# Ledger of designs, part 13: VH-VL binders against StAR-related lipid transfer protein 7, mitochondrial (STARD7)

Target 1, 216 residues: StAR-related lipid transfer protein 7, mitochondrial (STARD7), of Homo sapiens (Human) (q9nqz5r112to327)
Amino acid sequence: FQSSGVQHHPPEPKAQTEGNEDSEGKEQRWEMVMDKKHFKLWRRPITGTHLYQYRVFGTYTDVTPRQFFNVQLDTEYRKKWDALVIKLEVIERDVVSGSEVLHWVTHFPYPMYSRDYVYVRRYSVDQENNMMVLVSRAVEHPSVPESPEFVRVRSYESQMVIRPHKSFDENGFDYLLTYSDNPQTVFPRYCVSWMVSSGMPDFLEKLHMATLKAKN
Below, E stands for the ipSAE of ESMFold2; O stands for the ipSAE of OpenDDE; V2 stands for 0.75 times the mean of E and O plus 0.25 times the DockQ between their complexes.

## First folded at step 13 (VH-VL; framework fv_pozelimab)

Design n2 (from k5 with heavy chain S102L; at its last look DockQ between E and O 0.55; V2 from the best seeds 0.00; counts 0 for: pae E 4.0 > 2, grease 19.5 > 18.9)
Fold by ESMFold2, look of step 13:
Structure n2 (fold): chain C 216 residues (1-216), chain A 120 residues (1-120), chain B 107 residues (1-107)
Amino acid sequence: as target 1 above (216 residues)
Amino acid sequence: QVQLQESGPGLVKPSETLSLTCTVSGGSISRHYWTWIRQPPGKGLEWIGYIYYSGSTRYNPSLKSRATISVDTSKNQFSLKLSSVTAADTAVYYCAREGYSLFWDYFDSWGQGTLVTVSS
Amino acid sequence: AIQMTQSPSSLSASVGDRVTITCRASQDIYNYLAWYQQKPGKAPKLLIYAASSLQSGVPSRFAGRGSGTDFTLTISSLQPEDFATYYCLQDYNYPYTFGQGTKVEIK
C-alpha cells in the first residue's frame, strides 16, 4: 500500500506550479479550502478526472497520539460514537502482512443514497521515525459483492501520518491526512458543501470527544 | 461562569496609545482564545484580534500595524494596546472569550464594555 | 475581507409577530455564520452559531437558516424583550466580520 510522500512536519502545499496550468496532463496546485486555528484543508484536482484529492493538517493538544490512533482502529467503538456508520466490519485479516479488509457502510446526506466501501488497511507504529501511520485503499473482495441497497465507492485512498509533539503517550500531536474517493454523485457541490460545513467538522469533533472519553 | 471585566482610561489624546486590560474571573485564562472587539458609537462591531493563552496572536489587517494583544496568565488577564489613535478609534471596547470548538469561532462570553474617547 | 450585508436596516413589529432578518455574504462561507443580539447599553449576546445551532439558554422562538451566501434569523413570535439590534458574524475566514446590524423596534 502507499506510504510515500509523508514528511516529519506539515509542509504547506506549494502555491506555484511549473508550466502551462490548463488542469489536464499536469499536476495542479493545492487550493486552500479552510485555514482554521488547529485545522487546515487543501484540495487539488486529480489529473485526468473531475475528482479532488484532499489534504488535511490537524493538531490536538489534549489527547495522546496513541489514544487517537487506537480509537480510529477500534471498529466496535466507532459504531458507538459515529451515528453515520450503518455497518463497519473486519472481513479478513492477513497475519503475515498485518493488513485487514473492512466493509464500511455509511449514511450520506439527503438526497444521496448510503455508500459502502470495501477497503484494505494497514497500520503501524514507527518508533525509529517517531510516527504512526494508517493507510487504506479500495479493493474488491468476493465476500462483499455489490448490493443495490448502497452505492459502492470503488475509488478510495486514505493515508494518515500522526507525529507526536513529544511521545506517543503524552498529549499533543499533529496529523497529516491525504484522501481521495469517488462517491459517484450527481451533486458534487452539495457533497463538498456538506463535507466542509458539517460532515468533516462533526466527525472530527466527535472523534476528539470519543478519544477523550476512551481515556476516562 | 466565566466573567470578563474591561479596565483602563476612558479618555485618550490623539496620537497616543490606548491601553486596556481584561480581567478574567470565575475561570482560568488557560486553554482558551481571548478576543478584543470594538463598536464606535452608533455603529457596528469590528473584530480587532485574538490571543491564545500561550501567546499566539492574530489581528484584523486594518489594525495590524497599531494593535498589540498580550496575556499575563499569572494575573489571569489579557490586554490591548492600540497606538497612534485618532478620533476614529473612539468606541466601546469589549473583551470576549471564544467558545470551545475546533471549527466555529463564536464569542460566548463578553465583558460589559468600556467607552474610550479619543479627543483633544 | 468578506463583506456581510444585513437587511433590513430596521424594522418595526408587534408582539406576537413573526420577523425575519437576512444576512448576505460576499462569498461562500458555508455555514460559518453566527447571530448576535445587542440590547441598548449592553454587550452582544450569542443566539445562533453554525448558521442554525441554537446557543444554550436561548429561547426556541429564535431560528437560523441558510448556507453559502444567504442566511436568515427568524423570531417566530416576537416578545417585548426581543427589542434589540441583531448582528450576523462570519467566522469562515480572517478577519472575522460583522454585518452592519438590523434594529428591531417593537410597535
Scores: ipSAE 0.333, ipTM 0.712, lowest interface PAE 4.0, mean pLDDT 85
Fold by OpenDDE, look of step 13:
Structure n2 (fold): chain C 216 residues (1-216), chain A 120 residues (1-120), chain B 107 residues (1-107)
Amino acid sequence: as target 1 above (216 residues)
Amino acid sequence: QVQLQESGPGLVKPSETLSLTCTVSGGSISRHYWTWIRQPPGKGLEWIGYIYYSGSTRYNPSLKSRATISVDTSKNQFSLKLSSVTAADTAVYYCAREGYSLFWDYFDSWGQGTLVTVSS
Amino acid sequence: AIQMTQSPSSLSASVGDRVTITCRASQDIYNYLAWYQQKPGKAPKLLIYAASSLQSGVPSRFAGRGSGTDFTLTISSLQPEDFATYYCLQDYNYPYTFGQGTKVEIK
């Protein structure tokens, strides 16, 4: 795979996570985990838990915001490029709000059991402010009961803000990804290591490659 | 395939500035990160810094005050200047291209290296 | 800076031998490690990146393993062309740092 060099300008976190009441109040400082050419990875502990919230500041210059955005919305395409996906289905759509409820089953590192997520996703394109936003949040849904086959992740939140360098249809943008989940396990240090070493980086890399492939 | 070739003086006097150029052939310098690495005789390797084709640079803190990397896209070249050299700067200097990865940085293409001796 | 320590500094082996080189990082670098081969008078050659990914064109007798702080390069059956110095490189954090090298010599 080919990576285009990018000038890393960490975007200012403009996107206030609407509704994460829990994150606003507790003064925990972000810690930089990785400083790379294309992205910076930050983490902060979630108060009262052994879990971390993650932020990725990154930049791409070889794909358009729209391309990158659209690939993330394409669940069928994701099944093709993300080998960790066992199941990914839209179970409900709200045509008024544009929100979708998804059931996502994913492999976890051995010896951990696979996890399943039920979450609502919402996206918005703000042309006036020149940004795109993708938000996912765990929910309960009656049509997706828990299964003994998978460990249900009940706490999951993901937010991505995309800021074009120029326009939605020209190459180049910055992004901020904020992510947290509770995989319902005592997160041993090795799991944290996995997230940093393989989980997030691999996902983003594959997503980028998938975007590149999709545009051709 | 891309080829890299270092060029510059093999001898530099103490306190002077070492200047090297890496010429890239068989491929464009565009959209790549380019790196300088040096190796003192009989010793290990030291990363000096990189430059992106657009001019973005990063340096080893140990050399940051003395090292300057530049790029000339029109000539398909990038250069290293190291000021105030001492005998400790005697080394084989390599230019290299970073591989294609968003996360892992490795050097997949190297020049043959050029020996620069700092001597009176 | 992250320190990379290789062991051994040198070893003698015969053709056909299994050779193992170790690299230890001063901190957790996850899988951000590469292995290089350098022959006398030549530039280093990339063998492994991301701790275990074999570079294209590199023989399968080379294998990288490890994560965190401890990494290994294994040559399953040493060939005459494999006598060289090997270096590990961490690319987890700047500045990138190399191990001191392991010289593989003919017995």
Scores: ipSAE 0.290, ipTM 0.736, lowest interface PAE 1.8, mean pLDDT 89
ESMFold2 (binder alone), look of step 13: mean pLDDT 90; pTM 0.919

Design n3 (from k5 with heavy chain S102Y; at its last look DockQ between E and O 0.50; V2 from the best seeds 0.00; counts 0 for: pae E 3.0 > 2, grease 19.4 > 18.9)
Fold by ESMFold2, look of step 13:
Structure n3 (fold): chain C 216 residues (1-216), chain A 120 residues (1-120), chain B 107 residues (1-107)
Amino acid sequence: as target 1 above (216 residues)
Amino acid sequence: QVQLQESGPGLVKPSETLSLTCTVSGGSISRHYWTWIRQPPGKGLEWIGYIYYSGSTRYNPSLKSRATISVDTSKNQFSLKLSSVTAADTAVYYCAREGYSYFWDYFDSWGQGTLVTVSS
Amino acid sequence: AIQMTQSPSSLSASVGDRVTITCRASQDIYNYLAWYQQKPGKAPKLLIYAASSLQSGVPSRFAGRGSGTDFTLTISSLQPEDFATYYCLQDYNYPYTFGQGTKVEIK
């Protein structure tokens, strides 16, 4: 492996306001929202909106980075274990760039209507820097027009970096996820409360179980 | 079912080091978080800290300068050392395991507890 | 650190009574709250996690409710074996912190 003496430690955002300023030139700061044994959550306001960008540091100890990476990419498998998924399809794949466009339709907590996402994703294994990367961003696609059945999320981006504690094929890794979306809700506090209390814990526990069962 | 048992001296002199061992049976110490919690007589519970089997630790800030938790995987046990003890450190000391859940941090198994008295 | 305040500090009740214990957090902890039972001379026992999820093997007369800052533990029909001290614990942020306890005495 390329990094000798792999070290396990949680990161802290060094510059909590970098790359985000308000109209007075004042930088926005990261606020720690949650600090648990395997999981840290920060947020910062997106200037000019009532929305937040989120950053997550998480750890797995009993699955490999390769298992976790592959489970994130396997859309057919996700439909089997994630009961919130209504539809999840790869719409196209660009053979030159390796990018994929997906259509994802998911339940939202009562009383909100279901939402759908159209997004492009790319993923790579960086052997030299000993990490795996997954990135996604909302896009428009002519074969998936908006439907009155669902609320289209038009602002969505996600970046995940996975760093093994040892190797890609041995148990143990950290991940760092940065994400934001605009679910277009009139219940923003309820949506956040549901995510923190139910949506996120349930998803993470099911993802963990699914990853344990996955092949390398 | 995992079983936990505390052991160590019941009496410690002031300024000395309190040393306790928790022996784990009916399960492996690997892949889990292991915790020390104490309860002064007639008072409430105080979380001391945990150790992950790989050696990573986190401590209550109130005790961080004095507490050390370690693990011995060959004996399937983990330990607590608390330095520079005073009478305020007199308590029943419990070892505990955090639950199997990836996300939820609760203590699903506890030892029986051992009283440690700090007295000259 | 997140402060947890229980009420009442003690209560007396008869077998068959419905009793309610309150726990208040100094900040929003969503549903990251557990309830423990401790009988004299014994280690604490987990009853409820995630505010309302009943631990395996715990009788259904125990129920947890609440979210945010205000939580309750209810025993719907008090039994003789329920004489104990009850503690809430927040597991939202480190350090983990317990409430000061509520002693339940059976008359």
Scores: ipSAE 0.458, ipTM 0.754, lowest interface PAE 3.0, mean pLDDT 85
Fold by OpenDDE, look of step 13:
Parts: C-alpha cells; sequence; structure tokens
Structure n3 (fold): chain C 216 residues (1-216), chain A 120 residues (1-120), chain B 107 residues (1-107)
C-alpha cells in the first residue's frame, strides 16, 4: 500500500501474502477492468477455469478504518443494508482464534437460483504494522448440509487489507480486496457482466454508505 | 447550495492561451472534484478534465497537451488554461462539481457557462 | 475513447406523450451512465446517474433504464418544461464521453 494521502491514486499492490494455492500459475497477468478516482478493479483468470480472481485497490477519506472494519463484522447490520442477503448467521465461533463459521444465502440475478455459502471468517488488527485484515474462505460444515433450494458455492475466498492513512480512528485508509468464487454455474454473458460490474462495486458502495450511516 | 461562476475573456486570439476561472460560492472546494466541460456552438459536450481540491488532475487525452487545470483553495477557485487555441476551441465553457458518489462520476452542479470565441 | 450514440437525434412530441430516448455505448459500460437535460442557453442539468438513479429534485416522470451497452431515458408524460436537449454520459472510463444529444421538440 502506498499511502499518498491523495484519493486519486489508489495504492499499488504489495507483495501477495503466501498461501493462495490457486496462484500456481506465475503467468497469469492482472488485467485492469476499471480505473476510477477512488479505486481500481483488476482481474485475472483462474487457471483451468472460466472464472476470474478480482482485486480492488481503493481508498476512503470520510470514514475511519475501525468504522469500516466494524461494519463488515456486523452480520445483523448487514442484513439491514444488503438487500441481496437472504440469510446470514454465525453458526460457530471459536473464542480462541476469533474465527467464525457463517452461513450466507444470497440472491443471484434472475433466472439464477440463490446461492448458498458456508465459510469461515477471521479478522485481525495489527497495531504494530498499522493494518486490519479480514479473511473469508469456504468450508464444509456438518450442521449446514446442502439444500436443494440453493446452489452451494464450494469455492469462495475473500481477503481485505485495510491500511490507515493515519490511525484506526482517524478518517482515511487504503484497502485491498481480493475476491474469487465459483458460483457453480456457467454465467450467461449478462450475468457475468453483472458480477463484474455490479457485484463488487455495488457491495462496496453499500458498505461505504452503511459505514457512513452507522457512524452517525 | 453551492454555486459556480465562470469568468474570463470572451475573446481570445489564435495561438494564445485561453484562461478561465471558476469561483465557487455557498460551499468549500475542499473534498470535491471540480471539472471543466465545453460545448461548441450547436454541438455536443466535451469533457476537458478535473481537479481535486488537493491538486490531483486528469485530462482528456485530446486536450492533455494543451490543458492545465489548477486550484486555489484560498480563493475557493479553480482555473482552466488552454494553450495554442484555434477556432475549434470556440465553445461555451462550463465548470462543474462532481457528485459525492464513490463509484459513479456525475456533475450535480454547474456554472452558467461562458462563451469563449477564438478569433483574430 | 468510448463512443456514445443516442437515438433519435431529434423527436417531436406533444404534452402528455411518452418519450423514450436511447443511448448505446461502443462497449460494455455496465451502469456507469448519466442523463442530462439542457435547455437553450442553460447549463446541463443532471437527471439520472448510475443508469437508473434519479437525482434529487428531478420529477418521477423521468426514468433511466439499461445496463451494458443499451440504455434508455423515459419521460412517462411529457411536460411543457421538458422540451430540451438530452445527453447521456458514460463515466465508466476516461475520457468521459457524451452522446451527441437528442432534441425533444414540441409537435
Amino acid sequence: as target 1 above (216 residues)
Amino acid sequence: QVQLQESGPGLVKPSETLSLTCTVSGGSISRHYWTWIRQPPGKGLEWIGYIYYSGSTRYNPSLKSRATISVDTSKNQFSLKLSSVTAADTAVYYCAREGYSYFWDYFDSWGQGTLVTVSS
Amino acid sequence: AIQMTQSPSSLSASVGDRVTITCRASQDIYNYLAWYQQKPGKAPKLLIYAASSLQSGVPSRFAGRGSGTDFTLTISSLQPEDFATYYCLQDYNYPYTFGQGTKVEIK
């Protein structure tokens, strides 16, 4: 993350953290999908699939890292601002690690069936390095079997790194969101467009607005 | 509500530099993107570029070599300079404020526009 | 640069008529489209942003629809004050580009 303090230039990606197994293909080049004032959207193909991994580099100046971070952890609040959520619940919590298993059901564009996610999320606040991290990864859980009502998404990863411009409690931060999933379907072109164009941007927009609303 | 007002010479000679200033009233230029747009007589609209209150700029590639946008926060103004003008640069020039959206860029407030004619 | 093509270039309508203006982008711009109204001698006025979001203070008779490459502005019941030129704007990529405009004239 390069904190220039200028909204116009989102930070360049820092070194990818180790462990995304799917990154075997050193040869996959990132393609810029969108170049906006406050964020850049990149994508790269996932080897052996018709799917993409996405990265969003962005910055906010009107909310604090902590506010933005906390809103993302509040599942009950998300049900209020995210109309796509059919179900969102914590089904398990590990008090030692702070990890949570969540069951998430979300609307998909018509005529696609709703999707069902079971994933573990973990978050950390690194005071020493002045960053916050949110990580989600799809898992199987015995208490949440597959249902014929929803299409189970078995491959899902989300990582967000938040880097404050100043502090966790002062307005302004850069973020990097890395996202990939396999919705277990071949999307028509219009659906693919929706996912690429509206999925991430709309989510982030709503999240930002929700954060702004929450601080008041 | 914020108000924008363009000011500058209405006539510029060929090869000279067009200079316009937009004065913002009823609000601060801080935390906003400010844009210049022009419209030749009887024609459509052309985006020239924007400036953030901190000084960050972006230009239309078609005008990048000739256009300079600056901001003076102390005066609550931002300006456009367009060098080496020709008759093709004759237009109504608008200054505008960009909306508050993080993702979508739109112009929610405009000046009334000022006609600049390039003529010998 | 992304090309924006409006249709028609001009149309004649009566008060009370339903008017539809189309805008086509040369590539997929998703929902990064705005609509503006311009009256003679006046600056453009924002009507719609994000393809379908109505700007505050704009009458509900105005509606924006579409995504991808094809977009529409609809005036459900044309009012006397609606006779103007309308422009679409893409803000998906730089440089931002406008359509050539659609003039709505009184029949």
Scores: ipSAE 0.231, ipTM 0.733, lowest interface PAE 1.5, mean pLDDT 89
ESMFold2 (binder alone), look of step 13: mean pLDDT 90; pTM 0.912

Design n4 (from k5 with heavy chain S102H; at its last look DockQ between E and O 0.69; V2 from the best seeds 0.00; counts 0 for: pae E 5.1 > 2)
Fold by OpenDDE, look of step 13:
Structure n4 (fold): chain C 216 residues (1-216), chain A 120 residues (1-120), chain B 107 residues (1-107)
Amino acid sequence: as target 1 above (216 residues)
Amino acid sequence: QVQLQESGPGLVKPSETLSLTCTVSGGSISRHYWTWIRQPPGKGLEWIGYIYYSGSTRYNPSLKSRATISVDTSKNQFSLKLSSVTAADTAVYYCAREGYSHFWDYFDSWGQGTLVTVSS
Amino acid sequence: AIQMTQSPSSLSASVGDRVTITCRASQDIYNYLAWYQQKPGKAPKLLIYAASSLQSGVPSRFAGRGSGTDFTLTISSLQPEDFATYYCLQDYNYPYTFGQGTKVEIK
């Protein structure tokens, strides 16, 4: 995260050198897909696949990091503002690590079938380094077998890093969202189009609005 | 409701600097993006640039070297300066407010526009 | 810069007619398109944003459709107050660019 002091533009992507297991393709360069006022969307191809990894660098100035962070953790609230959610449930909690296993069923654009995700999520608040982290990764769980009703997404990874401009409880922060999944489609172009046009932007917009609503 | 009003000279000589001010009333300039757009007589619209209330700007590359947008939050105004004007810069100049969206940029409020003629 | 091409440049229609205006982008702009109405001597007025979202206060006879490169504005039943010039705007990438406009005139 580079805070240029200008809250208007999100920072440029920095090469994450560290351990994203899926970053096998050290050789693949990030490509900017969108350059907007509040975020930049980048993508890079995943080596050996027709899939992309996405990064969103964004900034908000009208909500606090804590508010934004908390909304993302509230699965019940998400069911209210995210119309694409068919099901979202915590199926397991680890009290020691704070990790949760979730079952997420979501609508996909017609004519694609709905997809379901089983993933573990973990979050951390690092006060010393002034950041919040939310990480999700696909897992298998015995209590959530595959269903013929939904297409199981087996590869899913999401990581969001939130860096406050000032503090966790003052308006303003930058965020980096890194995202990749395999929605089990043979039409990568369609997926890319959906992600750019409706998927990621719409989600972030709704999340922001939900955060604004929640603070009132 | 927010209202915008352009003000400035209607006539500017070639090579001089065009200066316009947009006064915002009925609402605060804070937390919004403010935009300048121009329209030559009988022609289409051209986006000039925007300024955020905090001072961040972005310009049309075609005008970047000549255009400067500034904001005065204390006066609830933002301004446009366009240097080295030519006859091609003759246009109705509009100030506008961008709608509140992180993704889609649209102009939901406009001034009435002011004609600026570049002539000797 | 992304080029926006409107069609037709002008059309004549009668009150009650269905009018369709097309806007084509030089590249995929997904749903990052807005429509504006401009009357003579007046500032443009926002009609539609995000390709299909109707602005508050705009009559329901206006409808935006399309994605990618091809977009349409439809007026289901033209009213006397609808005679104006219409512009599309792409906000996908900077600089933002407008179409050349479509003038809707009385037949």
Scores: ipSAE 0.131, ipTM 0.713, lowest interface PAE 2.3, mean pLDDT 89
Fold by ESMFold2, look of step 13:
Structure n4 (fold): chain C 216 residues (1-216), chain A 120 residues (1-120), chain B 107 residues (1-107)
Amino acid sequence: as target 1 above (216 residues)
Amino acid sequence: QVQLQESGPGLVKPSETLSLTCTVSGGSISRHYWTWIRQPPGKGLEWIGYIYYSGSTRYNPSLKSRATISVDTSKNQFSLKLSSVTAADTAVYYCAREGYSHFWDYFDSWGQGTLVTVSS
Amino acid sequence: AIQMTQSPSSLSASVGDRVTITCRASQDIYNYLAWYQQKPGKAPKLLIYAASSLQSGVPSRFAGRGSGTDFTLTISSLQPEDFATYYCLQDYNYPYTFGQGTKVEIK
């Protein structure tokens, strides 16, 4: 994304990125759920479920893109500021590529059981295109079998792109997050309501505060 | 402690342009969203729109064709112009700063307000 | 636009009374609701944001509750400085809209 202070506009999702069809074969489109000064949220139904894929556009003006990028990678720090984390461990790291497999166990809102994720993540700084990228997807790993204690999320994808307003080391950037999972719930509308009112805002506010403290 | 103060003419003739300036002191206009809100006498509050210090704006659709908000960072000021005014535009006009939250858009600092009367 | 309806339009109360004001939204606004206090001739003052979060410097006798479409502001023990008009504001979606106000008067 190309950005300046005067020309910083939240991007709109393109119709071509809408890939799911409903039970009648119709392609689902992105629906705007929230349009705030710092934050835009879209959703698109996942066919055959009552769940959504989400797209977030957000802006920060008081932290650097590098701080924001690094805080998300620091799993020990994540456990300090994210009270929903029960467990977060790096299971395997490929030193050459920097790809990592993680086991993440997290609280879900009452009355849902806690969920766990096994996922691979990759991250990079793309100097040529002036952006930072974090991607994750669910995988299976022999060292982390399912446990009866938690509900294993088997479908999970996340992509975040961070674009500085100026440089990676100066305050100000936009980010675009595309996220989906299937948390295996019978209460999908409750889950959506919680995400909008508490889950997503609380997480992102805590992430912002954690990023500010890392700067100091 | 940031202070906001509205200034401009208290009387504007119908069909002319209402022009107000908000002066920010005790803090910088940079890195904040700045808002105009109005209140007709004895009535409730109406959000007019905001400007981000870098120039980005958003307006109430009811006023979008007539309202212009601008910022002058060198003077630490932002302004409202409302064209083609009528008696319905008579109100106390407030400038305000939006709070520190990224999600809840509340107005944590307000000017004292200035009454603008539209009359012949 | 999202309509915000306050009730009552006015009330009379004595110092020490418990006062409750309601605000109802025309659609689900989750917890994107703020409360403001306005005294005659003065600008509004923020009391509560995010439905229940107390703004810094606001006395703990003020409490906000609610989510979805139904919200309340409660003053647990009314003080002389609390006689004012109170407004709710939804900040869920543009345009931001205020309730019509509730005037709290001295009995």
Scores: ipSAE 0.229, ipTM 0.663, lowest interface PAE 5.1, mean pLDDT 84
ESMFold2 (binder alone), look of step 13: mean pLDDT 90; pTM 0.920

